VH-VL binders against Pre-rRNA-processing protein TSR1 homolog (Tsr1). Designs and how they scored, part 26

Target 1, 166 residues: Pre-rRNA-processing protein TSR1 homolog (Tsr1), of Drosophila melanogaster (Fruit fly) (q9vp47r84to249)
Amino acid sequence: APFLVCLLPMHEQIDPMSALEILKSCDSELVVENSPSGIVYINLPRFKQRFAFVTPPVGRGNELIALDYLKVCDTTLLLTTAAFGDDEIFDRWGQRIFNMMSAQGIPTPVVALMDLESINPKRRPAAKQAAQKVISKLLPEEKIMQLDTASEALNVMRRIGGQKKR
Key: E = the ipSAE of ESMFold2; O = the ipSAE of OpenDDE; V2 = 0.75 times the mean of E and O plus 0.25 times the DockQ between their complexes.

## First folded at step 11 (VH-VL; framework fv_nisevokitug)

Design a79 (from a75 with heavy chain S99T; at its last look DockQ between E and O 0.89; V2 from the best seeds 0.00; counts 0 for: pae E 2.6 > 2)
Fold by ESMFold2, look of step 11:
Structure a79 (fold): chain C 166 residues (1-166), chain A 122 residues (1-122), chain B 108 residues (1-108)
Amino acid sequence: as target 1 above (166 residues)
Amino acid sequence: QVQLVQSGAEVKKPGSSVKVSCKASGGTFRSYAISWVRQAPGQGLEWMGGIIPIFGTAYYAQKFQGRVTITADESTSTAYMELSSLRSEDTAVYYCARTGELTDTNFAFDIWGQGTLVTVSS
Amino acid sequence: SYELTQPPSVSVAPGQTARITCGANNIGSKRVHWYQQKAGQAPVLVVSDDSDRPSGIPERISGSNSGNTATLTISRVEAGDEADYYCQVWDQSSWHYVFGTGTKVTVL
């Protein structure tokens, strides 16, 4: 069976397909299959690993169905963005779904920060530090992982593959 | 052992609709994809669409979009297919069948219901 | 659209070998599944992933897939093998489960 991963935007404006495209760039021998239901299978022959990515609906009213996705997956990749400022790492949707996730005992997620390379270079260290500060309060053991480049995508895939399979 | 048991045969008039049920037993319902495949008399197999019950959203073959609605009820382990605006060419046996999209990637239909004959006639 | 073409019929004497082809451009890059359907019955999966047999399927039924042709082979054909046979793939470019046109195997 593939390692089943939920791609969960923590901000309604994040397009999870953008994250998927970056993840697909992580290895030259990578093989992608799409299922009829929209599951994206990624085979990494170099690591002898198979991943299946699912993307729940997000936003107000989707909390219960998104939680069902989280319950069936082996792990979750939380998607955050630097694009909307330091106070928008989680929007209101992200705060609600994270609280529900925590209350249900869902396994500890991996956290990605996107779009850091799209902001003013002088602001990037501070923006990354601010994002990490938000995440550290909620997930003290988790280091935020940048997800803008193919090299960073490989690091994220290796981190995901190291999670405990349910 | 997993089984799919479908509702009984139906006779319908053109322009009406039909709703066929598919009840799963002996296994996990919510995490398997349930598809609907039809077979007109003397013809081959034609995929219509499917659903993964835990996700609650259906997906459809382009030919059937707008006419078919696929749903699932986890509490009864039952999937449904409703086909509207029936025409005589919709006369067929309608099968439900499953794949393990969440459990494997082979996309084979490993379990089939017994089929439901829907006859559309004036 | 992606289509899987099969011969309409194959006739075979008992004890001989039936070969059922499933043709499509570059089908060798896809995972091909095969179904047996006896008269009045639902289809039964007999080969998955080109060549894998589900439990309970006799070893005399086998599959192969390369280039533009997948083949279901039934060795030592018996009267009970008389059925319609369908190949099937998932085609993500058309977003469609595609079934072959079907082949009726007649045992002489």
Scores: ipSAE 0.449, ipTM 0.799, lowest interface PAE 2.6, mean pLDDT 89
Fold by OpenDDE, look of step 11:
Structure a79 (fold): chain C 166 residues (1-166), chain A 122 residues (1-122), chain B 108 residues (1-108)
Amino acid sequence: as target 1 above (166 residues)
Amino acid sequence: QVQLVQSGAEVKKPGSSVKVSCKASGGTFRSYAISWVRQAPGQGLEWMGGIIPIFGTAYYAQKFQGRVTITADESTSTAYMELSSLRSEDTAVYYCARTGELTDTNFAFDIWGQGTLVTVSS
Amino acid sequence: SYELTQPPSVSVAPGQTARITCGANNIGSKRVHWYQQKAGQAPVLVVSDDSDRPSGIPERISGSNSGNTATLTISRVEAGDEADYYCQVWDQSSWHYVFGTGTKVTVL
């Protein structure tokens, strides 16, 4: 059975499909299959593993729907971005949905930081630290994984594939 | 053991709407997709759309976009298909069918309802 | 649009083998499913993923798929095999579940 992964933006302006495109680039031999429901399946022969990615709607009013997605997922890939500044790693949506899913239990979280390569190189270390600081307060055991390049995507896939399934 | 039971036959006038129900029993409802497929008399099978109840979002064939609405009630394990602006060519047997899209890429319709005849006539 | 083409009818004598083809461009790269529909009944899945057989389906029924043709084979045909048969795929390009045109199998 594939790893069912929920792509969950911690900012409503994050496009989860952009994250998925990066993940799809992690290996030249991976096979992608799309379902009519919007589920994206990735077979990664390198790891001999299969993944299924779902993307719940985000924004005010979609919290309960997102929680339903999480009920069936093995992994929650929390998507953050460096593009909106150090003080906006999570927006109001992100904070709200995080609080809600924390109450019912978070399926094996993985945190990805996107768009680090899009900001000034001199600010990248500080931006990453700021993001990590926010995450450490919410998920003390989690280290942020960058998600800008194919190589980084492979690392994210490796991490997910190495987790115990629910 | 898993079964899909549909509502009874309908007779409708052109321009009206019809809503057909499909109740699942004997197995999991939420984690499977329910699709609707129709068959006009003496014709083949035509996919209309589907829904994954736990996600709550429906998807439709382009042909029926804007005219069909698929919904699901998890509390009763029932899926619904509503077709509006009915025409005589909508006369058909309408089937609900299950597929396991959530956990695999099979995309086969492994369980079917018994069908609901919808007749559109003046 | 992606279309699956089947012969409209196949006639076979009892005990013989019926072969139903489903043709489309590069169908061999897709997962093909087959359904049996007897008169007045709902379709029944008889082959999934080209060659897998669902529980309760006799071994006489098998599937294959390569190139531009998928084939449903019914060996040792019985009177009870008389039905309409449909192939089916998921087509990502058109974003559509596509059914074949259907084949009526008549047992002589």
Scores: ipSAE 0.843, ipTM 0.929, lowest interface PAE 0.7, mean pLDDT 95
ESMFold2 (binder alone), look of step 11: mean pLDDT 91; pTM 0.941

Design a80 (from a75 with heavy chain A33T; at its last look DockQ between E and O 0.59; V2 from the best seeds 0.00; counts 0 for: pae E 2.7 > 2)
Fold by OpenDDE, look of step 11:
Structure a80 (fold): chain C 166 residues (1-166), chain A 122 residues (1-122), chain B 108 residues (1-108)
Amino acid sequence: as target 1 above (166 residues)
Amino acid sequence: QVQLVQSGAEVKKPGSSVKVSCKASGGTFRSYTISWVRQAPGQGLEWMGGIIPIFGTAYYAQKFQGRVTITADESTSTAYMELSSLRSEDTAVYYCARSGELTDTNFAFDIWGQGTLVTVSS
Amino acid sequence: SYELTQPPSVSVAPGQTARITCGANNIGSKRVHWYQQKAGQAPVLVVSDDSDRPSGIPERISGSNSGNTATLTISRVEAGDEADYYCQVWDQSSWHYVFGTGTKVTVL
């Protein structure tokens, strides 16, 4: 059975499909299949593993819907971005949904930082540290993973594939 | 053992709306896809749209966008299809059908309701 | 739009083999499902994913898919096999479930 992964933005302006496109680029032998419902299936022969990605709606009023998504998922890929500054790693939506899912139980979290390559190179180390600082307060044992390149995407896939299924 | 049971036949006037129900029993409801397929008299099968109950979001064939609404009630394991602005060409047997679970890439419809005849006439 | 073309009718004598074709551009790259619909009844899935047979479906019914043609084969045809048969695919390009035009199988 495939790993069911919820792509969950921690900022309402993050497009989860952008993350998915990066993930799709992780390997040239990757096979993608789309369901009518919008579920995206990825077969990664390199790892002999299959993945299913779901993307709940985000923003105010969609919290309960997102929580329902998480109830069936093996992994939650929390999407953050460096594009909005060090003080806005999580927006109000992100904070709210995180608190709610923490109370319910978070399916095996993985945290990805996007758009690091889009900011000034001199600020990248500080931006990454700022993101990590926020994540460490919320998920003390989690290290943030970059998600800008195909190579980084492969690492994210590897981590998800290495996790125990629910 | 798993069955889909639909509501009874409907007779409607042009311009009105119809809402057909589909109740699932004997198996899992939340994580499966429920679709609606209609068949006009003597014609083939036409997909209208579907829903995954646990997600609550429906998706539709372009032809029916804006005129069909598909919903699901998890508490009663029932899916609904509402078609508005009815016209004579909407006269058909409407089927609900179940397809694969979330982790399945098999999108075949393995379980069908018995069908609901909707007749649109003046 | 993606369209699946079937012959409108196939006639077969009892004990013989019926073959129903479903044609479309590069259909061999898609997962093809087949349904049997008897008069006054709902469709029944008889073949899934080109060649898989659901539980309860007799071994006489089989499917194949290659190139531009999918085929449903019913061997040792019985009177009870008289029905309409539909092929079906999921088309990602048009984002649509597509059914074939349907084939009426008559047992002579």
Scores: ipSAE 0.840, ipTM 0.927, lowest interface PAE 0.7, mean pLDDT 95
Fold by ESMFold2, look of step 11:
Structure a80 (fold): chain C 166 residues (1-166), chain A 122 residues (1-122), chain B 108 residues (1-108)
Amino acid sequence: as target 1 above (166 residues)
Amino acid sequence: QVQLVQSGAEVKKPGSSVKVSCKASGGTFRSYTISWVRQAPGQGLEWMGGIIPIFGTAYYAQKFQGRVTITADESTSTAYMELSSLRSEDTAVYYCARSGELTDTNFAFDIWGQGTLVTVSS
Amino acid sequence: SYELTQPPSVSVAPGQTARITCGANNIGSKRVHWYQQKAGQAPVLVVSDDSDRPSGIPERISGSNSGNTATLTISRVEAGDEADYYCQVWDQSSWHYVFGTGTKVTVL
């Protein structure tokens, strides 16, 4: 059976489909299938793993339905972005849904940082470090994972697949 | 074991609407796909659309877009299908059926309701 | 659009083998499911994912799928196997669940 993954934007400006396209690029042998409801299945034969990705609605008024997505998934990939500065890793939506997620005892998620490639190369280490500092206050056991390239996407897929295998 | 129980048979006039219910018991409801499939007398099976209740958003076969509304009530574990602007050609048995989009990729309908006969006649 | 063609009927003597075909271009790349429907009853899933048998379905009912043909095979046919049989796929290109045209199996 597929490993069910929630793609959860921690900022309303993040397009989760952009993250999904990067994840789809991780391996030349992967197979993609769409379900009737729009769930995206990715089969990675070389890892003997199948993934199903769901994306909840985000923003004000969607908190309860987003939480229901989190409850049915095996794990969650939190999507963050470097594009808006280190004080915008979570926006107000991200803060609200994270607080609800924490109160419900949902298992520790995997955290991705996108758009680091848009930063001046000399400043990227500092931007990543600043994002990690924000995440470490909330999730002390989690290291952020970059998600801009195919090889980084492969690393994210390996991390996800190691969380709750069937 | 999970069971799907549908509302009773209905006789309707052309131009009216019908709403059929499908109640799940004995198992999980919210994370499964509930689809609606109809069968006209002497005919085969025809998929109409479905819903995953926790998502709240239905999806429809092109043929029925605009005439069918599929909803779910999580508190009662009940899905509904409403078909409007009924014609005599809509006379059929209407089934609800379950599949596991969240739990597998094979999309088989593993549990079916008993069916609801809707007769459209003047 | 994508259509699944089945023979309208198959007649078979008790104890013999019934084979029900489901034809479509490159159906071998799809996951095919099979349903049995007895008169006045709802369909029952008898084969999923080409060849997987749900719990409670006898081993004499089996499925295969390759090329342009999926096949449901019922060996040692009994009177209780008399029913209509439908194949089904999910087709992403048309965004549609597609059922076959149906096959009535008559046990002589």
Scores: ipSAE 0.404, ipTM 0.756, lowest interface PAE 2.7, mean pLDDT 89
ESMFold2 (binder alone), look of step 11: mean pLDDT 91; pTM 0.940

Design a81 (from a75 with heavy chain T105I; at its last look DockQ between E and O 0.72; V2 from the best seeds 0.00; counts 0 for: pae O 3.9 > 2)
Fold by OpenDDE, look of step 11:
Structure a81 (fold): chain C 166 residues (1-166), chain A 122 residues (1-122), chain B 108 residues (1-108)
Amino acid sequence: as target 1 above (166 residues)
Amino acid sequence: QVQLVQSGAEVKKPGSSVKVSCKASGGTFRSYAISWVRQAPGQGLEWMGGIIPIFGTAYYAQKFQGRVTITADESTSTAYMELSSLRSEDTAVYYCARSGELTDINFAFDIWGQGTLVTVSS
Amino acid sequence: SYELTQPPSVSVAPGQTARITCGANNIGSKRVHWYQQKAGQAPVLVVSDDSDRPSGIPERISGSNSGNTATLTISRVEAGDEADYYCQVWDQSSWHYVFGTGTKVTVL
């Protein structure tokens, strides 16, 4: 069975499909299958593993739906971005859904930071630190993973594939 | 153990609508996709659309887009298929079928309902 | 639209082997499933790619897939194997579950 991964934006303006596109580029031998339901299947021969990606609706009013997604997923890939500033790593949606999912249990979290390459190079270290600081408060044992390049995507896939399935 | 039980046969007039139910028992409902497949007399199988209850979003075959509505009630573990603007060519046995959409990428229908005959006649 | 083509009928004597083909462009790259449908009954899954054999399905029934042809093989055919058989794929290009045209297997 594939690893079922929930792409969960911590900011309602984050497009999870952009993250998925980066993940799809992680390997040239990667095979992608789309379903009418919106589930995206990825076969990664390099790891001899399969993944299924789902994306719950986000924003106010969709919290319970998102929680339902998490109940069936093996992994939660929390998507953050550097594009909105150091003080907005999580927006109100992100904070709310995080609090809610923390109450019921978070499926094996992985945190990805996107759009770091889109900001001023001189600010990148500080931006990364700011994001890590927020994450460390919420998930003390988690280190943020970069998700801007194919190589970074491969690392994210490797980490997910290395996790124990529920 | 897991079964899909459909509602009884229907006789409808052209232009009317029919709503068929499919109740799941003996297993998980939310995490599976329920599809509807019909079969006209003496003809083959035709996929109409499906729904994953936990997602709440249905997807349809292009042929039936705008004329079919698939819904699910999680509280009763029941899926529904409503077909409007019925025509004589809609006369068929309608099946609901389960696939392991979330956890299985095979997209096979492993459990089927017993079928519901819908007859459209003047 | 993606179409799966099957022979309309296959006749086989008891104890012999029946082979039902399902043809489509590059079907070998797809997961192909097979269903058995006896008269007056709902279809039953008999072969599924990349999955365990469905419960109650004998080892006499197997599937293969290569190139432009998928094949359902029924060895040591019995009278009870007389039925209609359908291949099925999911086509992501059209976003459809596609069934073959169906094959009637007659046991002589």
Scores: ipSAE 0.028, ipTM 0.674, lowest interface PAE 3.9, mean pLDDT 91
Fold by ESMFold2, look of step 11:
Structure a81 (fold): chain C 166 residues (1-166), chain A 122 residues (1-122), chain B 108 residues (1-108)
Amino acid sequence: as target 1 above (166 residues)
Amino acid sequence: QVQLVQSGAEVKKPGSSVKVSCKASGGTFRSYAISWVRQAPGQGLEWMGGIIPIFGTAYYAQKFQGRVTITADESTSTAYMELSSLRSEDTAVYYCARSGELTDINFAFDIWGQGTLVTVSS
Amino acid sequence: SYELTQPPSVSVAPGQTARITCGANNIGSKRVHWYQQKAGQAPVLVVSDDSDRPSGIPERISGSNSGNTATLTISRVEAGDEADYYCQVWDQSSWHYVFGTGTKVTVL
């Protein structure tokens, strides 16, 4: 059975398809299929792991629908971006949906930070540290995972696949 | 045993609309995809669209985009298909069918409703 | 525009083998499902994922899929096998469920 993962942007400007393209680059033997409803299946034969990624609608008015996605999934990959500064790790939408998922006891998420490579190289360590500080206040046990390269994508996929299934 | 039970036959005038129901019983409803497939007299099967009830967002075959509305009500375990601007060529048996898109990568329609005959005549 | 072509009909004597083909470019890379539809009834899934039989489907009904052809095989045909048979795939390039043109199996 595939591990069902919700791709949840914590900022409205994050395109989850960008994250999926990076994840699809993690292994040369990777097989991708799309379902009628838009679920993206990724099979990693080399690691004997199968994933199904669902992408809820985001933004104002979509909170209840997004929560339904979260309820059905085995885990959630929270997508954050370094591109808009330290105070935009979660935008207004991201803050709302996180507060709602926390109140409902949603399964332990994995947190990805994208677009760090778009930041001035001298500022990247500080930007990553600032993002981690934001996340640590909300999820003290969770270490953010960078998601910009194929190698980082493999780490994310392996972390997800190592979690307990619902 | 999972079962899909559809609403009864309908006779409609051209230009009107029809809404067909599909009630699931004996199993899980919210996480299965429910599709609508029609069959004109003496002809083959034609997919119209579907919905996964817990997601609430329908998806449609291009031919029917704008004329068909697919919805689901989790509280009654019922999916609905409404086809508007009916024409004589819409005369067909309309089936609902389920697949396990969330747990099943093959997308086969493993359970079918009994079908609902919709006749469009002047 | 992915199309699945089936022969319109197949006639077979009782006890013989019926083979129903479903042709399309590179269909061997797709997951092919087969449905049996008896007159006046809803379709019934008889083969999923090329070769898997749902519970209650007799072992004499089998499927295969390779290259440009998927095949449904009905061994030791019985009168009760008389039906229309449809292959089906999900085609993500056109974003459609595609059903084959259908094959009427007549038992002589």
Scores: ipSAE 0.490, ipTM 0.812, lowest interface PAE 2.4, mean pLDDT 90
ESMFold2 (binder alone), look of step 11: mean pLDDT 91; pTM 0.941

Design a82 (from a75 with heavy chain G56K; at its last look DockQ between E and O 0.85; V2 from the best seeds 0.00; counts 0 for: pae E 2.1 > 2)
Fold by OpenDDE, look of step 11:
Structure a82 (fold): chain C 166 residues (1-166), chain A 122 residues (1-122), chain B 108 residues (1-108)
Amino acid sequence: as target 1 above (166 residues)
Amino acid sequence: QVQLVQSGAEVKKPGSSVKVSCKASGGTFRSYAISWVRQAPGQGLEWMGGIIPIFKTAYYAQKFQGRVTITADESTSTAYMELSSLRSEDTAVYYCARSGELTDTNFAFDIWGQGTLVTVSS
Amino acid sequence: SYELTQPPSVSVAPGQTARITCGANNIGSKRVHWYQQKAGQAPVLVVSDDSDRPSGIPERISGSNSGNTATLTISRVEAGDEADYYCQVWDQSSWHYVFGTGTKVTVL
């Protein structure tokens, strides 16, 4: 069975499909299949693993729906971004949904930082550190993973594929 | 053992709306996609749209967008299809059908309801 | 739009083999499903994912798919096999479940 992964933005302005496109670029031999419902299946022969990605709606009013997504997923890929500044790693939506999902249990979290390559190179280390600081407070055992390049995407896929299924 | 049971036949006037129900029993409802497929008399099968109850998001064939609404009630394991602005051409047997679970890439319809005849006539 | 073309009818004598074709561009790259629909009844899935047979479906019924043609084969045809048969695919390009035009199988 494939790893069912929830792409969950921690900022309402993050497009989870952007993350998915980066993930799709991780290997030239991967096979993508789209379902009518919007589920995206990725077969990654390199790892001999299959993935299914779901993207719940985000923003105020969609919290309960997002929680239902999480109930069936093996992994939660929390999507953060460096594009909005060090003080905007999580917005109000992100903080709210995180608190809510923490209460019911978070399926094997993985944290990805996007758009680091879009900011000034001199600020990248500090931005990454700021993001990590926020994540460390919420998920003490988790290290943030960059998600800007194909190589980084492969690492994220490897991390997910290495997790124990629910 | 898994069954889909649909509501009874409907007779409607042009311009009105019809809402057909599809109740699932004997198995999982929440994580399976339910689609609606209609068949006009003597014609083939036509997909209208579907829903995964747990996601509460419906998806539609382009032809029916704006005129069909598909919903699901998890508490009763029932899916609904509402078709508005009915026309004589909408006269058909409407089927609900189950397809694969979330982790399945098999998009076949393995379980079908018994069908609901909707007749649109003035 | 993506369309699946089937012959309108196939006639077969009892004990013989019926073959129903489903044609479309590069259908061989798609998962093809087949349904049997008897008069006055709902469709029944008889072949899944080109060649998989659902539970309760006799071994006499099989599917194949290659190139531009998918084929449903019914061997040792019985009177009870008389029905309409539909092929079906998911077409992500048009984002549509597509059914074939249907084939009426008549047992002589």
Scores: ipSAE 0.867, ipTM 0.935, lowest interface PAE 0.6, mean pLDDT 95
Fold by ESMFold2, look of step 11:
Structure a82 (fold): chain C 166 residues (1-166), chain A 122 residues (1-122), chain B 108 residues (1-108)
Amino acid sequence: as target 1 above (166 residues)
Amino acid sequence: QVQLVQSGAEVKKPGSSVKVSCKASGGTFRSYAISWVRQAPGQGLEWMGGIIPIFKTAYYAQKFQGRVTITADESTSTAYMELSSLRSEDTAVYYCARSGELTDTNFAFDIWGQGTLVTVSS
Amino acid sequence: SYELTQPPSVSVAPGQTARITCGANNIGSKRVHWYQQKAGQAPVLVVSDDSDRPSGIPERISGSNSGNTATLTISRVEAGDEADYYCQVWDQSSWHYVFGTGTKVTVL
């Protein structure tokens, strides 16, 4: 069976398909398949790993549905963005769903930060540090993984695949 | 042993709607895909759409978008398909069928319901 | 549109081998499933993923898939093999489950 991963935007304006496109760039020999329901399978034959990505609906009113996705998956990739400022690492949706995840005891997720390369180069270290501060308050042991390039995508995929399956 | 049991045959007038049920017993319901497939008399099999009950979001074949609604009730382990604006060419046997989309890349239908005959006549 | 073409019928004597073809461009790159449907009954999965047999399916029923043709092979045919047989793929380019046109197997 593939490693089942939930792609969870922590901001309503994050498009999880953008994250998937970056993840698909991690290896030139990967194979992608789409299921009838829109599950995206990624097979990495070079690393003998298979992944299945699911994307819940997000935004106010979708919290219970999103939790059901989280409960069925082996792990979660939390998607954050540097594009909207430090107080928008989680928007109100992201804050609500994270509080509900915490109350349910869902396994420690992997945290990605996107769009750091879209901001002024001089401000990137401060923006990354600010995002890390937000995440450290909520997940003290977790380091944010940048997700803008193919090399970074491979690191994220390796981190995901190294977690325990359910 | 998993079984899918469907509601009984129905006779309908053109322009009305029909709602067919598919009850799962003896296994996991909420994490499997339930699809609806129909077969007109003397014809082959035609996929209409499906749902993964835990995700609650249905998906549809293009031909049936706007006319079909697929839902699931986890408390009763039952999926439903409602087809509206019925025409005589909708006369068919309607099957529900199960696949393992969450953990399977082949998407085969491994368990089928017994079928529900819907007859549309004026 | 992606279409799966099957011969309308195959006649075979008991104890002989029936071969049912399913033709489409580059079907060898797809995962092909096969269903048996007896008169008045629901389809039953007999081969999945080109060649895998579900539990309870006898080894004399087998599948293969390469190039533009997938084939269901029934060796040592019995009267109980008389049925309609359908191949099927999931085609993501059309976003559609595609079933073959069906083959009626008659045991003489």
Scores: ipSAE 0.521, ipTM 0.819, lowest interface PAE 2.1, mean pLDDT 90
ESMFold2 (binder alone), look of step 11: mean pLDDT 91; pTM 0.941

